# VH-VL binders against Large ribosomal subunit protein bL20c (rpl20): the designs that were tried, part 22

Target 1, 123 residues: Large ribosomal subunit protein bL20c (rpl20), of Euglena gracilis (p07133)
Amino acid sequence: TRIKNNGISKKKRKRKISKMKGWVGGHSKLFRTGNQQLMKARHYAFYDRKKKKNLNKTLWITRINGGLKYYLTINEKYNIFVSFLRKTKTYVNKKLLSEINVRDSKSFSHLSKPIMKSTGINL
Short names: E, the ipSAE of ESMFold2; O, the ipSAE of OpenDDE; V2, 0.75 times the mean of E and O plus 0.25 times the DockQ between their complexes.

## First folded at step 9 (VH-VL; framework fv_temelimab)

Design c4 (from c1 with heavy chain L101Y W105A P108I; at its last look DockQ between E and O 0.05; V2 from the best seeds 0.00; counts 0 for: pae E 16.1 > 2, placed apart)
Fold by ESMFold2, look of step 9:
Structure c4 (fold): chain C 123 residues (1-123), chain A 119 residues (1-119), chain B 106 residues (1-106)
Amino acid sequence: as target 1 above (123 residues)
Amino acid sequence: QVQLVQSGAEVKKPGSSVKVSCKASGYTFTSYEMHWVRQAPGQGLEWIGAIDPSTGDTAYNQKFKGRATITADKSTSTAYMELSSLRSEDTAVYYCAREGYYDYAFDIWGQGTLVTVSS
Amino acid sequence: QIQLTQSPSSLSASVGDRVTITCSASSSIYYMYWYQQKPGKAPKAWIYDASELQSGVPSRFSGSGSGTDYTLTISSLQPEDFATYYCQQYDSYPYTFGGGTKVEIK
């Protein structure tokens, strides 16, 4: 399913910025950057995207699933999620990491469903 | 050739305002966030704020909120940073810097604009 | 606000020396970057993600660390390496830089 990336993404970014308050906005900024990349990737048919040559599907799914499950268990603390990935010495493709939006439940759901279906884990 | 070209040096009196321009070329201006960083003489670097040129959305270091205004003009691929109520402590070189799309590093910097505030 | 403390603030070294610069964060961070700056010039991105060299950075440079403690190392100092190096965190607002480490010719 193709995502229209015009009216909805504008509203999300404007609301997100309007709610930013100084020191808290730093984390929102980082997630906003990832959210923008996620929306563009979804616009160009995420489900039809070819698997990257450097990563096998099983390894990629395991690393993403581990990180996202840890984050969901420990609340929305971004630093804990990032620290989990570094502590486990899990290979992290920086492009894929920058595409993850763990603060947007709708975008997170659309990103995670193909992964969860392949692994048999329900979100 | 990817580059950022800033406006020239300025000398200002306390209490006035300054507006520094940063013209981008060689890349799609609206695809990258633009950041502003300053460096007082002989001192380190201090982040001022940022703008998403595609939406006009901004974020600021709280230290400068109320004094700093960051804008972007998509038609000229130019970002602006205006700092009001200047004081002598605002004497610094002001840089614009592009945030890289994949690595998030400030990968392209302007040449810097010296703003001197003296009475 | 995450404060970054670089050590040393300056050092004097000879060509061929091994040089180590440290950067300590006031709280755990994930995104640590390093910049090189020469006098009268804008900073240059040098190392991203704590350990990844930017394009054109010589392999004698390396970065390491996690959490609060980060290191930039030059294995064999060259004449063109004399500059000021800054660490920077990108985890939270305001994005902050270390105070810098000036590497001078002895």
Scores: ipSAE 0.000, ipTM 0.530, lowest interface PAE 16.1, mean pLDDT 71
Fold by OpenDDE, look of step 9:
Structure c4 (fold): chain C 123 residues (1-123), chain A 119 residues (1-119), chain B 106 residues (1-106)
Amino acid sequence: as target 1 above (123 residues)
Amino acid sequence: QVQLVQSGAEVKKPGSSVKVSCKASGYTFTSYEMHWVRQAPGQGLEWIGAIDPSTGDTAYNQKFKGRATITADKSTSTAYMELSSLRSEDTAVYYCAREGYYDYAFDIWGQGTLVTVSS
Amino acid sequence: QIQLTQSPSSLSASVGDRVTITCSASSSIYYMYWYQQKPGKAPKAWIYDASELQSGVPSRFSGSGSGTDYTLTISSLQPEDFATYYCQQYDSYPYTFGGGTKVEIK
């Protein structure tokens, strides 16, 4: 007996169609047309998420640099700071570092000063 | 313990298609983007595309003009790269690489899959 | 797309030498990644965001730059440093790599 895969295909198709709900005209009703739009939407979604992530990253770095400048009078030394954190096996991501600086400045100072001073980076 | 394991070498004829797999282990598969990069013999690196396994969203290098299709299976933590209408110029080592969430560099790479296109 | 031009494409140096590799972008980018690749191996992330050394990367390595010009420097070349180095941008799609710089033993 030959096994047909139309059931699986239909399920896949239905899943995609469900994502097309709310689109105008044939884009919500016609699989081919809707699928084209879905593909484009996924690409743009991917791109936009990346842009947003980059913006957040930039913000975090800016905040960290602000903290470094404020507490250590060091300008734009984020990358060096993070490198030294990694060297000391202090694995803190930039988001967390940024949040520490914003929410608990004392802890940020406590974290940054010993590491930065030990490397002579304040020179 | 984090690693990407790719499928074995492929030999293909022009006009055919190849599908390379990349199995992820040691980390949450859906928390990182999976990218595909190729390197022709003696040449540099070329970005093919990427997928967000959590959403299924993809991005492609337009150079491939739709020949590349990247997919991901969350249940098996495996990413796939399919390249159709193969040409001799597609002969290369194909790598999958993980892009970190906070650091966007490719921090973990597969071992590479050699795809040879010859008549 | 953003084109990255590395210079030189190859260089010969001796152990202990100072090595400088440059990467020039066709347009301004925010940060640059660097990778080290040895023959028959996958690239390894080496420097993040222009100047962040990855774990395990010796301190003799450094990265700098902004805008369109970025540099990777090895203060004192060691035997294990002989490899090909690539720069990469992530500011826009498609991601692009430099042509690579092969550091060979003199």
Scores: ipSAE 0.451, ipTM 0.832, lowest interface PAE 1.2, mean pLDDT 90
ESMFold2 (binder alone), look of step 9: mean pLDDT 93; pTM 0.948

Design c5 (from c1 with heavy chain Q62E K65E; at its last look DockQ between E and O 0.13; V2 from the best seeds 0.00; counts 0 for: pae E 14.7 > 2, placed apart)
Fold by ESMFold2, look of step 9:
Structure c5 (fold): chain C 123 residues (1-123), chain A 119 residues (1-119), chain B 106 residues (1-106)
Amino acid sequence: as target 1 above (123 residues)
Amino acid sequence: QVQLVQSGAEVKKPGSSVKVSCKASGYTFTSYEMHWVRQAPGQGLEWIGAIDPSTGDTAYNEKFEGRATITADKSTSTAYMELSSLRSEDTAVYYCAREGLYDYWFDPWGQGTLVTVSS
Amino acid sequence: QIQLTQSPSSLSASVGDRVTITCSASSSIYYMYWYQQKPGKAPKAWIYDASELQSGVPSRFSGSGSGTDYTLTISSLQPEDFATYYCQQYDSYPYTFGGGTKVEIK
């Protein structure tokens, strides 16, 4: 009558972005790859070093998922940009991408350059 | 619309402590870090530290670690900076400043709190 | 820590003059940020990402630079531009500011 899972492995799996079933496949690699941790060390050092639970990061992931779907249907230049990120194993600023998705798609094009420079990517 | 309102000027003696408050309004307090920066009279700006109000996590300029304590009260949307073991060189205007929409700068700033340490 | 050296520390110029302020970083950074501060007031966000003007900043202001060397330029100085301008880096702890450039208008 009393069977429970109390292992650390369950908590770690629960805290990963595994709840986003649409991101377990290929697209989830873009935002949950090993290069994300490398870019955090460069551009989010304060947030990462203090082991912060950042509500903004959760919101960024949700907005990026919505923006990826919209961007892929409107502007094919994004596909080239994503391929570049995978080749260089680098990560874009999640906060900037999520704000573009909230405001409008035109802002994505105008702000892509600052995102690229803030991550060290030159496309 | 977004406002940071700080507590009033203080005069302190060497060896004492001061606690400056920063009341935030016009935005979701827990969504943005709060930073503290000071400016000695006729001098430039010096970063003290920051807090993430959602988690209570802090970071400090090493110069102030051990003397500065930054806290936040989510229920009142208020951040605090306490500086202990005050010395005359701690005389400065102390600002709170919110992280900008992007992580890269400070916007807006509070009006500043003059702390005078005199013997 | 990354040290920022501003030049000049002060300048005096006439209305209509072009003025240029420089900020040099001790190591390469991604972007430079600029603030305007008037006497007795808090700094105001002015230029972000080295070259982008904050909302409400007059178009006579511009910024440029990369790596270690950055500039702020006022193309035609106006009386309301009297202030001290600070550069700032946000790439590594501790976050640091330049020493400031005081602009006075004759």
Scores: ipSAE 0.000, ipTM 0.525, lowest interface PAE 14.7, mean pLDDT 71
Fold by OpenDDE, look of step 9:
Structure c5 (fold): chain C 123 residues (1-123), chain A 119 residues (1-119), chain B 106 residues (1-106)
Amino acid sequence: as target 1 above (123 residues)
Amino acid sequence: QVQLVQSGAEVKKPGSSVKVSCKASGYTFTSYEMHWVRQAPGQGLEWIGAIDPSTGDTAYNEKFEGRATITADKSTSTAYMELSSLRSEDTAVYYCAREGLYDYWFDPWGQGTLVTVSS
Amino acid sequence: QIQLTQSPSSLSASVGDRVTITCSASSSIYYMYWYQQKPGKAPKAWIYDASELQSGVPSRFSGSGSGTDYTLTISSLQPEDFATYYCQQYDSYPYTFGGGTKVEIK
């Protein structure tokens, strides 16, 4: 018995075409043209998401540093802070630390004070 | 117990294509980007491209654009890197590597796949 | 693309020595990433965001830097530290690596 792949191919093609809806002219109607645009769109989407990730990362670090500065009067000591978090086996990511600082600054201060005091940075 | 297991070594002729697989386990496959990096013998590391398995979106090094195709199969948690129009210069160990979610680094790496292009 | 230049390309050192590796970027980047690679093995994440050690990395390792200049330092070289170290940037596509620094036994 012969098995044809036309069904699978058509399904894949339809899936791609569905993503091209709303595009102008041949880009929504012609598979080849639309697929080229789709590929570009995916690349840009990937790139933009990466940029957003970097921005978020920067924001988180900024927020953490802000917390250190304003609550502990320690300026730009994020690297030291993280290092000592590791030393104390406190495993938290930047996002979580940032969120703690933003949503509960007291908890952030409570968490950070013992760690930073051990460094001799804070009196 | 996060692991990336790659397919075996390949020997190819110039002009042919090679497809390397990377099977992921121990984590949610769709939550992490998968990147591909190669290393020529005795040389440094070169980034090829990446894929977001959740969306299928990809990014490529311009150097490989048009020749490299990166895909992902969510059902098998496997990423693929296909390189066409192979040249002798493409002889290298090819690695897949997972990019972190919030702290962005490559970890872990696959064991590597040696692709040898020879006439 | 952002070019990363590592210095030196290779160095010979003895156990107990202080080792310093530098990575210079052609343009300012957010953070530098470092990998350790031993012969026949895949690279291992070593330092991320310039100064944060990956899990399992000994405290004798440290990273510093900002902008275009970054440094990896080993305060006291141990036998297991002999390897090739690579810096990497994630700021812009394409992702790029330094040329590597091979730390060899003197």
Scores: ipSAE 0.532, ipTM 0.851, lowest interface PAE 1.0, mean pLDDT 90
ESMFold2 (binder alone), look of step 9: mean pLDDT 92; pTM 0.931

Design c6 (at its last look DockQ between E and O 0.02; V2 from the best seeds 0.00; counts 0 for: pae E 10.6 > 2, placed apart)
Fold by ESMFold2, look of step 9:
Structure c6 (fold): chain C 123 residues (1-123), chain A 118 residues (1-118), chain B 106 residues (1-106)
Amino acid sequence: as target 1 above (123 residues)
Amino acid sequence: QVQLVQSGAEVKKPGSSVKVSCKASGYTFTSYEMHWVRQAPGQGLEWIGAIDPSTGDTAYNQKFKGRATITADKSTSTAYMELSSLRSEDTAVYYCARELWYDAFDIWGQGTLVTVSS
Amino acid sequence: QIQLTQSPSSLSASVGDRVTITCSASSSIYYMYWYQQKPGKAPKAWIYDASELQSGVPSRFSGSGSGTDYTLTISSLQPEDFATYYCQQYDSYPYTFGGGTKVEIK
């Protein structure tokens, strides 16, 4: 199975992320629809941080980890995924990702798959 | 080149207002939050508030709520922070800073010195 | 809200010394950032996610910690390292900073 062969080293992942950084400009059209959906979700995420003052932190992190497990063949952790997003300059707030995953998992899948395809991480 | 360029230094009297601008370039302005942080002479850093330029939503440190107003103009990619009812303790360098994905502040403006004196 | 207490507020050290700065949070946090600031300049992001060096930061710098206790260490202090260092939490609004640690030449 694919999970048994998911021994891709951190060095290989870093190399693929660096190559994608040069590629992101060529894939900007892939994120156009995602950006429009993110505008609405971004509003909710900002509002939640303003309103909830730490009470949702555990739920927020759990949601993001759940979303990662759904779309990655490797049980990658939150901090590893955030590092990949930073290197790709993806305009997606952590709270927005959590909110999308809870309310519309299809939108989260559409957002994450282009990034994962470019990095060579199989879904 | 990603950069934030702020307006020039201001000298103000107590009771007046100041409005500091922060022009963004080299990135999609509406994709990042813009934050304001100040530093009084010889003191540490203090968060004032933030704006989401895509929606216009704001958040403020309670210390400044009622006196601080943060706005953004999408057409010019410029954020503004206005502080009213100025006091001498508001003398500080005011910075704008953008928030990258889960990073607090990767790019800062050069700072704007606001001096409040009688 | 989350209070950050930096220690010491200042220290005096010689080139080549090992320097350790601490930052303690009033409650457990997940995200700690460190900034370096030289006089007359804006802060610069220095260490992100408690332990990861920002691009261009020398390897003599390191960060560690989790929960409430975080450290920044300079293994062998250099002349360009004399500055003020701030910790900052990203977990919740209002964002808060430590009071700063001024590293001065002895």
Scores: ipSAE 0.000, ipTM 0.564, lowest interface PAE 10.6, mean pLDDT 73
Fold by OpenDDE, look of step 9:
Structure c6 (fold): chain C 123 residues (1-123), chain A 118 residues (1-118), chain B 106 residues (1-106)
Amino acid sequence: as target 1 above (123 residues)
Amino acid sequence: QVQLVQSGAEVKKPGSSVKVSCKASGYTFTSYEMHWVRQAPGQGLEWIGAIDPSTGDTAYNQKFKGRATITADKSTSTAYMELSSLRSEDTAVYYCARELWYDAFDIWGQGTLVTVSS
Amino acid sequence: QIQLTQSPSSLSASVGDRVTITCSASSSIYYMYWYQQKPGKAPKAWIYDASELQSGVPSRFSGSGSGTDYTLTISSLQPEDFATYYCQQYDSYPYTFGGGTKVEIK
């Protein structure tokens, strides 16, 4: 006896309709119309999350550069700083460095100076 | 060894200009900022300005109102400080000093006495 | 600009004395440098980052402080310690120095 997939289909439809709640007009009431919007929304949500990550990264780099400019040299030295972090095996992510600079600039300075000095540039 | 060697003493008239040199040796010239500090006889220390030899970027004490010009020649590892429109109050020993990433001025030149008198 | 007020401007002490020099900033700073200068010579870096001794500086020297108030201390003054000491800030342009403290023999 072939089991009719009616139950599974209904459940899937209900799950999608529940996600359409709050949308304007037919987009919340009509499955076909709402489903189209739902598919678009999911695509945009995915890409926007990626964009947000990139924006945050840019922000963190800007903040770090600000700190480096202020505490190390007249000019920004982010690329050099990152290379030095790698050489010294200091595994601190951009977010954390940015947060340290913003919340405790003195600590950022204390952290950054020894790392830069370790390069041997002061020979 | 690391050292900064400055040019000799200068005697200048009011209104003239003086250019003091500071030759660096024993270290990577472009890795350190070069600062200029002066000291009037019997007085304290006064910061004039600085240069990043790698980029040419400069910073000045506004007190000098544009009279001070700091330059650097990477090819000769020499920094220069020129002070124009000299006044009697500019009579002082002028020092160059290196700084790495806002460390202390760890190496100083021997100083250059500039005397401004009519 | 950040003003540094150094106290005292001069003091007389004997060998073996404990000497304390203070430097007060007009605003909070992150680092304080100390220099020692003898007559006719360029200043020498003495203490950096408020409490770290420069290479070659005797252990009888110490530095402390944070924010606006910093101190340099000599636990037991020696003959070679008679000099003028300057504090310096580099938090903002223009860099500024204290007025200096001349440590003289009593």
Scores: ipSAE 0.027, ipTM 0.654, lowest interface PAE 5.0, mean pLDDT 89
ESMFold2 (binder alone), look of step 9: mean pLDDT 91; pTM 0.931

Design c7 (at its last look DockQ between E and O 0.02; V2 from the best seeds 0.00; counts 0 for: pae E 15.5 > 2, placed apart)
Fold by ESMFold2, look of step 9:
Structure c7 (fold): chain C 123 residues (1-123), chain A 117 residues (1-117), chain B 106 residues (1-106)
Amino acid sequence: as target 1 above (123 residues)
Amino acid sequence: QVQLVQSGAEVKKPGSSVKVSCKASGYTFTSYEMHWVRQAPGQGLEWIGAIDPSTGDTAYNQKFKGRATITADKSTSTAYMELSSLRSEDTAVYYCAREFYDYFDYWGQGTLVTVSS
Amino acid sequence: QIQLTQSPSSLSASVGDRVTITCSASSSIYYMYWYQQKPGKAPKAWIYDASELQSGVPSRFSGSGSGTDYTLTISSLQPEDFATYYCQQYDSYPYTFGGGTKVEIK
């Protein structure tokens, strides 16, 4: 059966993913603050947050083409990664897949790099 | 172990200002937004604003714009919230809180600010 | 701004009771977040993304809802669950909280 992540495992992965990434680009939800009118600030912030959530899922898939940068939980990244490998007919050793540590996003990123290089997914 | 340690309680006169500090440890300070939330005695929670420590970018609840100033010092991993022109209604516990993917996963212990003549 | 209306504002319940707290948003939101706060303490993250339990939160807690209407449910109330619970929206500035629901011993 597939790995399920409820509760504690999901929290740990979210923390490690965030620490691993460091800085999330200059498009933080704090953007468009300061001297803008409240209506404009609320309008821009609302769209930015909605686009950020959808973009984060899309960015994971797009960033496989440009590298290993993740906003999704490690379980979601693992499932998307495996699906991507199947769609591209990329062979991966089953033992290597089983060694991917869903509790450690840095371990996931490190283990997936050779596969990404071999498939031509680069920046 | 993520920890947010705030400065001690303050007693202030109306019209003065207060600056509350929040020292972060156990994580990369510049990787997470820091938010400020207050709670008047017996009341609910009210968002004041936030600051991206890596860029210095801020956002404010319009209710506090012009009175609240949120800053961060990367070298000491410390966020600050300054509230000026204090009124009795500003009496509250002030919290710093770390944002993690759309919610506040860690909170400081709170700083009681009492505005009394 | 998006207003959050929690109901009830206060309730009294016995250990073992099933407790339901509601939170209604003035407009549709993507996710609701919940915090637990005990007297004299800071809030703790409790439920995120409407239904996901924060680490260390007992499985007797659950969250549900979408759009404007959300709930937090405690299936069998325990002594340590007596606290005030707050909902929060993160969809637009200013970020707002519900008025809180105080759960007390009956």
Scores: ipSAE 0.000, ipTM 0.523, lowest interface PAE 15.5, mean pLDDT 71
Fold by OpenDDE, look of step 9:
Structure c7 (fold): chain C 123 residues (1-123), chain A 117 residues (1-117), chain B 106 residues (1-106)
Amino acid sequence: as target 1 above (123 residues)
Amino acid sequence: QVQLVQSGAEVKKPGSSVKVSCKASGYTFTSYEMHWVRQAPGQGLEWIGAIDPSTGDTAYNQKFKGRATITADKSTSTAYMELSSLRSEDTAVYYCAREFYDYFDYWGQGTLVTVSS
Amino acid sequence: QIQLTQSPSSLSASVGDRVTITCSASSSIYYMYWYQQKPGKAPKAWIYDASELQSGVPSRFSGSGSGTDYTLTISSLQPEDFATYYCQQYDSYPYTFGGGTKVEIK
């Protein structure tokens, strides 16, 4: 990580140092060392939030597919299911669908069967 | 919608200087370092230097031995790279690139600088 | 400066092939970054922090490695993947790039 030792305003430097509190050794005491860690921390914080969202999305899709497979067809039909939902302007997000399947599978079945039947897909 | 738009192609004679501009938009200009990278025809990428627009701090590849000068205008969100004492070997496409925590996530379209007698 | 050596410098492959590109650093680095470049275009950020795909990058791409040795892998090469790939380090000035690996159609 690039280290900036000069040209940084005292105010900016102070703000960064304050965020280094609690870090071990030179990472809390030395600006250069600490700043390197801070930059990495910010970098990972940003992308880890995105990764977390993607992981959750993947999980929800997996759960929905599992429900579709179990109640309707042998093969996963999530893409078709979602496409039909959009087509019919039935706005239910992945999280909600996943939660319905997990918490009340019967309701998930009742919800999904009419939708899938409308697609003409062999159930 | 981050965009980096560079100035047009340049043709220069040996010994002269060239100044390439890079106008940034779609993000806070002062929040990210701007780097300059060049690529000779058919060759790889070479880092020239960088500037922190917020402070004006710069870093340079020592290979250029002070020939490169990077500046930034906060009011116009534009970074500049000036290369003096041009040589034929300086013929290359010059890119500006925004640095996002250690890598270059957005690049300008490039500016071809041709140095010929 | 840290030297990055890519291998191979070029390779020919067919659609559907598994492609592996390596980048070796002269000294240990924290992370490797990869860029894809097509002729006449600017490089595009492709992989950051050795293994994280940039937004919009297909999942057939992957990155791995640590220390001095890093790899970029394409599990199943697609027509749009024919390009030159560069690795890059930021651990010390000057920033340096690998020599590039040109992936060509067989």
Scores: ipSAE 0.015, ipTM 0.593, lowest interface PAE 7.7, mean pLDDT 88
ESMFold2 (binder alone), look of step 9: mean pLDDT 92; pTM 0.930

